VH-VL binders against Cytochrome c oxidase assembly factor 8 (COA8). Designs and how they scored, part 125

Target 1, 167 residues: Cytochrome c oxidase assembly factor 8 (COA8), of Homo sapiens (Human) (q96il0)
Amino acid sequence: APERGAERRDTAPSGVSRFCPPRKSCHDWIGPPDKYSNLRPVHFYIPENESPLEQKLRKLRQETQEWNQQFWANQNLTFSKEKEEFIHSRLKTKGLGLRTESGQKATLNAEEMADFYKEFLSKNFQKHMYYNRDWYKRNFAITFFMGKVALERIWNKLKQKQKKRSN

## First folded at step 13 (VH-VL)

Design oc4 (from ob11 with heavy chain Q99H; framework fv_pabinafusp)
Fold by ESMFold2-Fast, scan of step 13:
Structure oc4 (fold): chain C 167 residues (1-167), chain A 124 residues (1-124), chain B 112 residues (1-112)
Amino acid sequence: as target 1 above (167 residues)
Amino acid sequence: EVQLVQSGAEVKKPGESLKISCKGSGYRFTEYWIGWVRQMPGKGLEWMGDIYPDDSDTTYSEKFKVQVTISADKSISTAYLQWSSLKASDTAMYYCARHGWHYDESGPFGFDYWGQGTLVTVSS
Amino acid sequence: DIVMTQTPLSLSVTPGQPASISCRSSQSLLHSDEKTYLHWYLQKPGQSPQLLIYKVSNRFSGVPDRFSGSGSGTDFTLKISRVEAEDVGVYYCSQSEHFPYTFGQGTKVEIK
């Protein structure tokens, strides 16, 4: 891979979002929002002396990020599709065309759209409940391992200093 | 990529003060000792001392303890070597180097990454 | 202070031939953790020292397998199985077991 000295990101709104953090950064880097999930990805710094525990934490965070992005990308797609289908169905019921005389998409009023939102929330209530449960479970696990990593780093620091000063 | 970048060459007169720097990047700066090594013209390597940047704990070679001060600013990942009053005998190349280690080892191993060196010339 | 003595002080090698450098410490470099804190560095002309071998026999990242280290206690050897042009420079052994850390006087390797 070629040497890079500057941050770069893919800013194309219609494409897959990508980002390139400073290659030799010593900290995590956050990128632009993904087109489909609308979530900002994090590129995790990998220490040269990464412990198995640190690796476990990093992979747990990476897996959680991927799971979260996939959930919201699918949810946003489903919402958009069902919204479009709802609008078409209601306009058909009223005997209206899908577009106005001026070629703009025909719309429903706020009160009619409220029916869609209520239906969508009701239909997806259980899915969102399971998402929230798993989200909190994953974040609890991440917090737990962050604590374990912090204790490991304190222990390693003490061992390093004792070794250096003993002789 | 681990990298140590040192400040540029210095030309000084005896009695002047000097502070040279070593900036670390690409690793957790606070968790590795940074050492300073002197190389007099045409001579070998001499260890001067180390600093642990997280708490600025220092260890000096007795030969250098009175002659220099080692310090660090962890907020900018930089270690320093300084003289209050330079002597002609301080003319040398000065290297900073990181003392490396692995999580699976009991302690640090050697100086694994080195700065490019700072040439200090002291003459009247 | 621990005295590190290298032999020879200089050697000239035809490319492709082996080279061997010896290092002797005035005291044992074996730590209570059963590791020996003896390291080898190479300083190429006009460049910073670079780590070749750490803790007697472990090759540092990116170091070619033609370099090997061996020894125990007070007697150590660095071997280059086939010397190449890029191996020219001054080789130093060093100990980090006892304070102050000390280096050998260096062995200059040249190509004939």
Scores: ipSAE 0.154, ipTM 0.637, lowest interface PAE 4.9, mean pLDDT 85

Design oc40 (from ob11 with heavy chain G107E; framework fv_pabinafusp)
Fold by ESMFold2-Fast, scan of step 13:
Structure oc40 (fold): chain C 167 residues (1-167), chain A 124 residues (1-124), chain B 112 residues (1-112)
Amino acid sequence: as target 1 above (167 residues)
Amino acid sequence: EVQLVQSGAEVKKPGESLKISCKGSGYRFTEYWIGWVRQMPGKGLEWMGDIYPDDSDTTYSEKFKVQVTISADKSISTAYLQWSSLKASDTAMYYCARQGWHYDESEPFGFDYWGQGTLVTVSS
Amino acid sequence: DIVMTQTPLSLSVTPGQPASISCRSSQSLLHSDEKTYLHWYLQKPGQSPQLLIYKVSNRFSGVPDRFSGSGSGTDFTLKISRVEAEDVGVYYCSQSEHFPYTFGQGTKVEIK
């Protein structure tokens, strides 16, 4: 039966895993790895007394998570697609079928695959460099706002305790 | 959804010790004062004291300062009210309640959310 | 200690009719922030107290607009414009300006 006056938080923000966070949670919830990005999404707790500064930090963290999820989902998809194309083209060149006699997916040996990995990393070097640059910029901004929120919380604590010690 | 859940009813004899609990959920527990309020059978409300869970800073009503100890364990979002030696006169309903606060207020306001109460009966 | 005096102590109201409860404090409840720390609570039979009005006139979340608070300094009033069956219980005024925090003796509201 539903708890008195309590509501379930059943939906994740659009663009991420739609797993439900625990009911009455007062902390951020970490979900299972996304199918495409292999990253664990964070479902952010929204306090009933959220300040504008806290909201700005939360939205920045949510936007950074979405950006990060999209980047790695696209990279993983591109890697898988190009890997399959490489394997297929090499097997065709050798005159081999796509499946072994046991019905398993035909594979190339480690030496043959090394060429693909080297080429893929080289081809994507600039993309990963720009990703790292943006990742650092975003984390710097998040850290900066985390510091501002921490300072705001100290001031709020002092305000709450002032009356009790003066009266 | 803010909720305070208190421990169950207690039946004790004079001289026994007791510790009752109040678990907060649905909000940042360390950022709000938790108060304890006594209601003797058929009587009104009496404020006993408050605790700020982040640093366990306490404020007591002078009447209750020697009778009880208020404490909190912020790792499990729980506040406590305890007696070293109960008396028959301690028979009452005990409520925990959160002192309301908003980021744009200068001071906390009233008790905005209350636990369901813990009935303590002390009889010989 | 600040004494909070409520009048009347008991009130029997016909459904749909208005009700008014008065509260008087022995000292001013005005704080240096220019806000007055007088609050109203309702305790329904067998239930915990619940906040109705904080700082004289502000309705707490979910409280129907038929409840209103007014007053200043030491004299305060809680008004219910149209009393409903769910409004039965004991009403308490309370101050959080001075230590210790104190409550009025309560006003029992019943339906005729």
Scores: ipSAE 0.467, ipTM 0.762, lowest interface PAE 2.0, mean pLDDT 86

Design oc41 (from ob11 with heavy chain G107S; framework fv_pabinafusp)
Fold by ESMFold2-Fast, scan of step 13:
Structure oc41 (fold): chain C 167 residues (1-167), chain A 124 residues (1-124), chain B 112 residues (1-112)
Amino acid sequence: as target 1 above (167 residues)
Amino acid sequence: EVQLVQSGAEVKKPGESLKISCKGSGYRFTEYWIGWVRQMPGKGLEWMGDIYPDDSDTTYSEKFKVQVTISADKSISTAYLQWSSLKASDTAMYYCARQGWHYDESSPFGFDYWGQGTLVTVSS
Amino acid sequence: DIVMTQTPLSLSVTPGQPASISCRSSQSLLHSDEKTYLHWYLQKPGQSPQLLIYKVSNRFSGVPDRFSGSGSGTDFTLKISRVEAEDVGVYYCSQSEHFPYTFGQGTKVEIK
């Protein structure tokens, strides 16, 4: 399949996703989930005669995607690190090793892990609030520029049709 | 890259119907007029008409308005040129071509990309 | 209909030498937007036409700078500063100011 072929092409030796849009595509292309952020990147189509306004919209969308990808990659990394530290600390307090006798990772039950999740959410509350505020601001700006691009396209259509009918 | 790909050569008898196609790729098909140009064997170029695919608005040369129908299906980025009843005088090479425009231009600036042509031969 | 007249109808050029083709329209091609809707196309043997110059003097993307267009009103010229083997074919002037769009009868350029 095209999607499975794209997945193989999209994986660099370092494990970083590299997605490759179809050569003749005239639409945005959605890649596989990023290893670190778990979000699907969008590869934006660049029109042959892209206007400065269309370029501003595309760059804003690209910048927003990069910001979003970096936020979640960092958040996931922080979550994983703190989760391991919490598990290690609790197992040490109980006098238990990091691995069971069978060699598997020692785990805590759901009730014990609930304490970690509550603490993590509380600790990161302000960070998530600022993320949400920036997310809304960025989406408002994107919507605004989408409206401007739509008006520009209507104007261009009128220019083309007016000339055709002038004689 | 911008491409217009036309359907293959046709050999027909007088009185038969025919519909030939022109498929655009590599650009936003609905934002450009698609024109049709006829070239009779050993002769020059004649503009037949064009269509704006977004709303299927058409403009015809007076000479061709009764001879052919121009249409488009924007869902598959394809324009069509159709005859209800072919005549021997319709024997020609038929080109589709995109009318170029730019966001800074007040109107289209000529046929910037052309299909490879469809040869139509009408004989008994 | 606007009549487009090209001269000469045929031209033989030694490689590396210049060539000039004239085009005259039966009416002015100047629009109220101050642009003149005269274009030049090249049809190489066995190939589709291709755009060389649009609106009198603007080279289309990928067209070498040895091609230049000039003129105003009803009298226009296409110049090739140094003709190369790949430049052989039939050259057409065309107008898109008046309906219907019309083409000149063509100028055949050959290498001596």
Scores: ipSAE 0.469, ipTM 0.737, lowest interface PAE 2.1, mean pLDDT 86

Design oc42 (from ob11 with heavy chain G107A; framework fv_pabinafusp)
Fold by ESMFold2-Fast, scan of step 13:
Structure oc42 (fold): chain C 167 residues (1-167), chain A 124 residues (1-124), chain B 112 residues (1-112)
Amino acid sequence: as target 1 above (167 residues)
Amino acid sequence: EVQLVQSGAEVKKPGESLKISCKGSGYRFTEYWIGWVRQMPGKGLEWMGDIYPDDSDTTYSEKFKVQVTISADKSISTAYLQWSSLKASDTAMYYCARQGWHYDESAPFGFDYWGQGTLVTVSS
Amino acid sequence: DIVMTQTPLSLSVTPGQPASISCRSSQSLLHSDEKTYLHWYLQKPGQSPQLLIYKVSNRFSGVPDRFSGSGSGTDFTLKISRVEAEDVGVYYCSQSEHFPYTFGQGTKVEIK
């Protein structure tokens, strides 16, 4: 079987404060979750003998990762902002301050927060639907090019062995 | 970036078995042939055989076919050279080396990266 | 088996002077892809062999341009335009056209 790269993900060593793949690694490395998107970034291994087709696949995967990171970073920021606005609005309606007498942030009960979550999901339904459609489109393209790369590798393997067998 | 690291020196007696290793890093191990080359003390280089790690397909020089076994474990990017029964005449430096190739070439073009060598001494 | 014959077997060179090593194969090394599978390796004292030139004339990564290879069919030459102290070692030609792969007997290059 071919070397798997991203399909066979390696984990960064425990205790690393910044994401930095080990030197001489031959596999893709995954990092800690991004603060905004909460997604783990993948740093792609670039083989010394990367073909134009392999480069195209890698670029497509990198572009898809950037698109995905940006989508979720924006979504999480929107969620946090609207959550705070909802809490503030509800506390004002109840005649409560933004902070308790002890100086802690005032909060809502689970039942009240459930209303916010339902509204947020409903409001963002179409946005998430289009995200899912683009996500599947991108993954279909990635799968297609992965297939092309796999065929190229099989052909290269045959070329390597054919000369040895014929001579 | 590309590196082959071999196991350490061995001192053995005639009749003993031995298995030495060659670990690849910094490249896709399963996509390159790994060859083994013997260098007897004060002598030149002799190709023994090679293995394609993806499917463990092996090719041997006729001189070495009966004397050694070449194998690989692609899960740990390691190739092996093994003797069932060593002879004093097996005393030599053993190198592993990667067969170079490029996506736009029709075939491998020789040994582009070499391990540091494993010295095997067989004496009574 | 293809026999690879190198001349000279030993060469002593004054620093900065040129050196030339010849390699002759017992059969043609030309493949049907119009490439010739003749390669040159250098083994420095106490070190592993390293690839210098592949397919007659192509310098491997990091090899200085003072090294050049030429030849065709059965006759090949490795030239060093200006020998430096770091070039000391044993030079081997090798073929990978015919099975089994074979090496020349080696040419020892020393500084005078």
Scores: ipSAE 0.484, ipTM 0.742, lowest interface PAE 1.8, mean pLDDT 86

Design oc43 (from ob11 with heavy chain H102K; framework fv_pabinafusp)
Fold by ESMFold2-Fast, scan of step 13:
Structure oc43 (fold): chain C 167 residues (1-167), chain A 124 residues (1-124), chain B 112 residues (1-112)
Amino acid sequence: as target 1 above (167 residues)
Amino acid sequence: EVQLVQSGAEVKKPGESLKISCKGSGYRFTEYWIGWVRQMPGKGLEWMGDIYPDDSDTTYSEKFKVQVTISADKSISTAYLQWSSLKASDTAMYYCARQGWKYDESGPFGFDYWGQGTLVTVSS
Amino acid sequence: DIVMTQTPLSLSVTPGQPASISCRSSQSLLHSDEKTYLHWYLQKPGQSPQLLIYKVSNRFSGVPDRFSGSGSGTDFTLKISRVEAEDVGVYYCSQSEHFPYTFGQGTKVEIK
């Protein structure tokens, strides 16, 4: 049975991609970039002998990935929507249509678009600062649990080899 | 899915060398001992020895210590059983098997997953 | 080497009836960790051995509950509460307490 890979890619605007790794993989699998977040999802391999500590680390990494994917999918969607609204508003103010006579999308010059980029960055500054803070906190926690898992694996190796020596 | 896949059947003459393989997949190959078990035609099972792939630490049955060499290449998740000079008495089915282990056990338990076997026939 | 002796060597069982296989070791299989390193394997015709029971009484993953193991020290028993057609094969006890690891001579189970 596939571990989680029964789901196909979900292309909803705020959604995380769902994908299947190769059947015989014993490593984490990296997928193609998500349409909305432009981030590559990681499918985490679940060992058949997974310890509770390893499970905690995996869950933390999965939750962090999902949080990160949602953040960037939402940011990219918001950027695109506000950009189109800005262009529409400015073209309307000039008495111009949304499409040229040839049917192509009407555009603003670089100087006019600079106003939008400045406003968007200013508006989202605090949001990105909170994102960075949470990103560092999550990565610190992941690093801490990675260290604990590494120590557990060393001890488990020692246990197996001690049994061989005692006989 | 844990799987051990062994190399195909071999037909050899006495005095020839041979190296058969056992490739692990679906698990962390370096974290489990791999054992080799011989089954002579119509007979029972005999443990030959095992190897820990992470550091190639080996344990041999005294009966097989001089007859065979066990090795592993962890970069391709493969263990090997090798003879420098085959004898007719080496005719047998050879199994590789993973020695089971769990984080909540005090030590390793029996051989939990087995390869399909490699039939070695040595005849003049 | 530790000698593992199985009795009987052969069993013909009517489907649905119980079967019992005994295994005796020439020395104690109890380790200092208080675990006993005796295991049971089944080899179905034309197939590789498969693990049934490890450390005397623990069923391996996917093994039906009709299989049970018991015993201590040097005397062990594998019981099948009701034998089914898929249970045909050769059963081996094995010890991994002493080097070299050894197997019993095998018990062939057939359906009548």
Scores: ipSAE 0.457, ipTM 0.743, lowest interface PAE 2.2, mean pLDDT 86

Design oc44 (from ob11 with heavy chain H102R; framework fv_pabinafusp)
Fold by ESMFold2-Fast, scan of step 13:
Structure oc44 (fold): chain C 167 residues (1-167), chain A 124 residues (1-124), chain B 112 residues (1-112)
Amino acid sequence: as target 1 above (167 residues)
Amino acid sequence: EVQLVQSGAEVKKPGESLKISCKGSGYRFTEYWIGWVRQMPGKGLEWMGDIYPDDSDTTYSEKFKVQVTISADKSISTAYLQWSSLKASDTAMYYCARQGWRYDESGPFGFDYWGQGTLVTVSS
Amino acid sequence: DIVMTQTPLSLSVTPGQPASISCRSSQSLLHSDEKTYLHWYLQKPGQSPQLLIYKVSNRFSGVPDRFSGSGSGTDFTLKISRVEAEDVGVYYCSQSEHFPYTFGQGTKVEIK
């Protein structure tokens, strides 16, 4: 049951899960880990007095989160699928069934699984390199706009307080 | 979305101390002045003073400067109005209100959102 | 202190008819930023004041377009083009140009 307010898990058109923050949240809210990406989503609070620069930063952060969630959801699905195919193939090669005599899922030992992990990482090396490059570019842009927003907030504070003092 | 919620009504005797509260929600509390306005029974509105919660900078009406203390705790988004010793003449409705501003305005404008009021009754 | 004087103090209006409230300040409310810091508030019976008009003529969010403000310097007017039942209450002009901030004595608007 919700503690402070209602939460709802929805699936976005982009294929990532969405969560609604508590009704009275005044700050960004961190949700539970997404089923597919295993990443915690951040739900961004939108104040009534949001400047165009603040909106640009928020949208950039939201877009980066959606991109990141989608990358890891796809990567995790690919990993799980290929892992199961590898296990199935190796068990068939050994003349073993997919299930143990007790009905449990048959597994490979650590040495055999090491082959899969090495192959998977090698196969996806280029993809992960491009992901890391884009991740750093996005975080650099976010940091840059965070700096601009911080300066804008300082300037707005000075304007409000200067008017008060001038009276 | 923007809301100011004040503490409940108070019934006090002359000479007692009192501290009433005003909790802001739905906005960045530290970025807005919070003002206090008195309304005596059957009378009009009277500005007492205000506070900027980010640095607790205060401005008082000269009439109220000695009578009350305005403070804020930004960690819980709450502003306070306090009397060290109440008088019967302090009987009134007390409102907190946010002084509005926008990124596209040159300075603060009117009090854009108001609390529901705290009725303070001081009698023997 | 800046004295804010409202006229009339009381006004009875037939629904759908216009109403006008005047406000005079003892000193100019024009700031060096070229803005005039005169605002209008409505206090409905049993409720907190609410902002109607800020800086002479700017309608606050959610305020119906039948409300309008005008004026300059020391003389200001709030107009309601067609008074509705929900417009009943006490109207206050206020200045935030000079310390202390001051309010007019209020104009009570009633439906005839």
Scores: ipSAE 0.551, ipTM 0.796, lowest interface PAE 1.6, mean pLDDT 87

Design oc45 (from ob11 with heavy chain H102Y; framework fv_pabinafusp)
Fold by ESMFold2-Fast, scan of step 13:
Structure oc45 (fold): chain C 167 residues (1-167), chain A 124 residues (1-124), chain B 112 residues (1-112)
Amino acid sequence: as target 1 above (167 residues)
Amino acid sequence: EVQLVQSGAEVKKPGESLKISCKGSGYRFTEYWIGWVRQMPGKGLEWMGDIYPDDSDTTYSEKFKVQVTISADKSISTAYLQWSSLKASDTAMYYCARQGWYYDESGPFGFDYWGQGTLVTVSS
Amino acid sequence: DIVMTQTPLSLSVTPGQPASISCRSSQSLLHSDEKTYLHWYLQKPGQSPQLLIYKVSNRFSGVPDRFSGSGSGTDFTLKISRVEAEDVGVYYCSQSEHFPYTFGQGTKVEIK
């Protein structure tokens, strides 16, 4: 059971991106997009009266966020790395340098980049399928526990009112 | 952190109306009863009544039921105490306070967090 | 209405010495949930009341362990094992079992 009365603050397990919500927030706070995943992290409000069920839901949401952040940070890193390698390889094959005469990064045209996108999608097809499956499983579990928490809150309201009317 | 902030001191004449406020922050305002407690100058504490902000359900001490109205606006996390016609005998410090409860309790217990108080002076 | 009677009404304590305040209710404060709805508050000079002990013996968050509550039925005691300067104020017992909720008349604790 969670400890009573104390305000607690959680951080993501991986530490990918950390920021602080407003000091007196009683709601979840959404931060700026993470540099690597480009997803907005949510910092969860922890009530001083958090039930075990509420804690389970919060931890599930935090773990799902961390999983999602890590997936996209890694995917974006892999994409950028392979894109640069592809461009470098193609420019080398054409006898061109990595920079234009003006000092700008050399690029390929849209038709040539289409080859890279096709190969990248094909190569990562299975990975994206597993991501989608896990995403739906995680969101189903979150929705289920959100329902349980909502029922618990209704029950708590009834308990409080019944105690006050027992006289 | 849980905090209740009340409106400032008031100086009124008998027969005037008044509405004072109590704004909650740092917790889920709709899930806790908010009570009002009067303390007359140099005297002890008197419970006036409570409100449950989620549905504005109220309970009053019989002594205060005709004298005051308790209300709340959950959209701004604020509870109110109001008089339609003040009397000199209403001169007192008025506190709002949250009734504490925990998930493993059967209901609310004592007032766990208190506002700073609103001094109301009624004189002619 | 339930009458809450505190004794003594005033006491002066040398710092470091113990203090005890008694509270008696005119009716039992035991609820059908087997909990007793008797609480203790401290009002320091110029400040709002603050919760010290709820439901007889449960120390509220941040309250020093030198404060303890005990009792059952209609007879209750608040004990301070070693009174400190910051403990000066008026102590109130209160019941939330019966409507209207009521408070004791208060016990003023002063340092000698």
Scores: ipSAE 0.526, ipTM 0.789, lowest interface PAE 1.8, mean pLDDT 86

Design oc46 (from ob11 with heavy chain H102N; framework fv_pabinafusp)
Fold by ESMFold2-Fast, scan of step 13:
Structure oc46 (fold): chain C 167 residues (1-167), chain A 124 residues (1-124), chain B 112 residues (1-112)
Amino acid sequence: as target 1 above (167 residues)
Amino acid sequence: EVQLVQSGAEVKKPGESLKISCKGSGYRFTEYWIGWVRQMPGKGLEWMGDIYPDDSDTTYSEKFKVQVTISADKSISTAYLQWSSLKASDTAMYYCARQGWNYDESGPFGFDYWGQGTLVTVSS
Amino acid sequence: DIVMTQTPLSLSVTPGQPASISCRSSQSLLHSDEKTYLHWYLQKPGQSPQLLIYKVSNRFSGVPDRFSGSGSGTDFTLKISRVEAEDVGVYYCSQSEHFPYTFGQGTKVEIK
């Protein structure tokens, strides 16, 4: 069925959603935001005659996407967990219940939440520095291989035309 | 999936102009030569010429240089075969086909994917 | 122009039996890159031609191993080890070494 086919393509073991581009797409396609990382995944088009160099570039881009998605999914989960723990702790210290009389979650004011945000950023500063370092390294490698693929395509165009001119 | 889809059958009178199309999908259209092959009723295959869509570079069979024009519009992944003035002798099936390319073999190889053909009938 | 000559022009084969088609070019198809630009196509009744073998002996994607190509210079052979009903059609050899690209006159294969 169509629903069953869509389900098979919606998730990946790495936690990155697999999605279907339009049937006739021969280009990369951008999907909806992942529910955990809130990042839009890219579905990479695989040419029928993919060169070894193009395959290396594609795998590097796919691996970088998975790394990036995993980092932000984990960071968002950590943020949400610690935020709830902070709110719970502060409300308990004030002698307040976790929910209002209307059944809604009790909240802290902006000044109180500022303490949490400052602490969270300080605690995760080194982690984000390492993320940025790795992000730059990965993008440098991707750019380098993109350059190699572009040169390969120019070379192949020239070879095709050379063969066509043979007499 | 690599596909070449050609325009529908045409019935024309001698002296009329005609332009038939071949739309590529499922591959990088600009990176492959597209050839045109004629098959007269009950006869074999004749190569007419081809085009490289990225820069519209063409090669023609001497027999067909004066008879037809090959062109392409890479923005819509479509190649064309055109006659300014049809003759009864142009009655034939016309195929478009992609010239294959293989990195392992370091060059082009035969026509690997073919369109379904466009039947052109020219009669008064 | 390079003339491509096929023999036989037609053959009738009992299912499961082998078939052999010969192709001769009027001049060598060997390119300076040491590759020979001789290809084989099959046109099934009512269908477009399809690539079977490229550059003498390389099977195209999805082509069964019962098809094999061989030869060098000007003499080439396409062999079908065991002909099946789906193999009925017209077989063409073709050269893409010199302009204009040319095809043989075709060999019709049918089942007895």
Scores: ipSAE 0.342, ipTM 0.700, lowest interface PAE 3.0, mean pLDDT 85

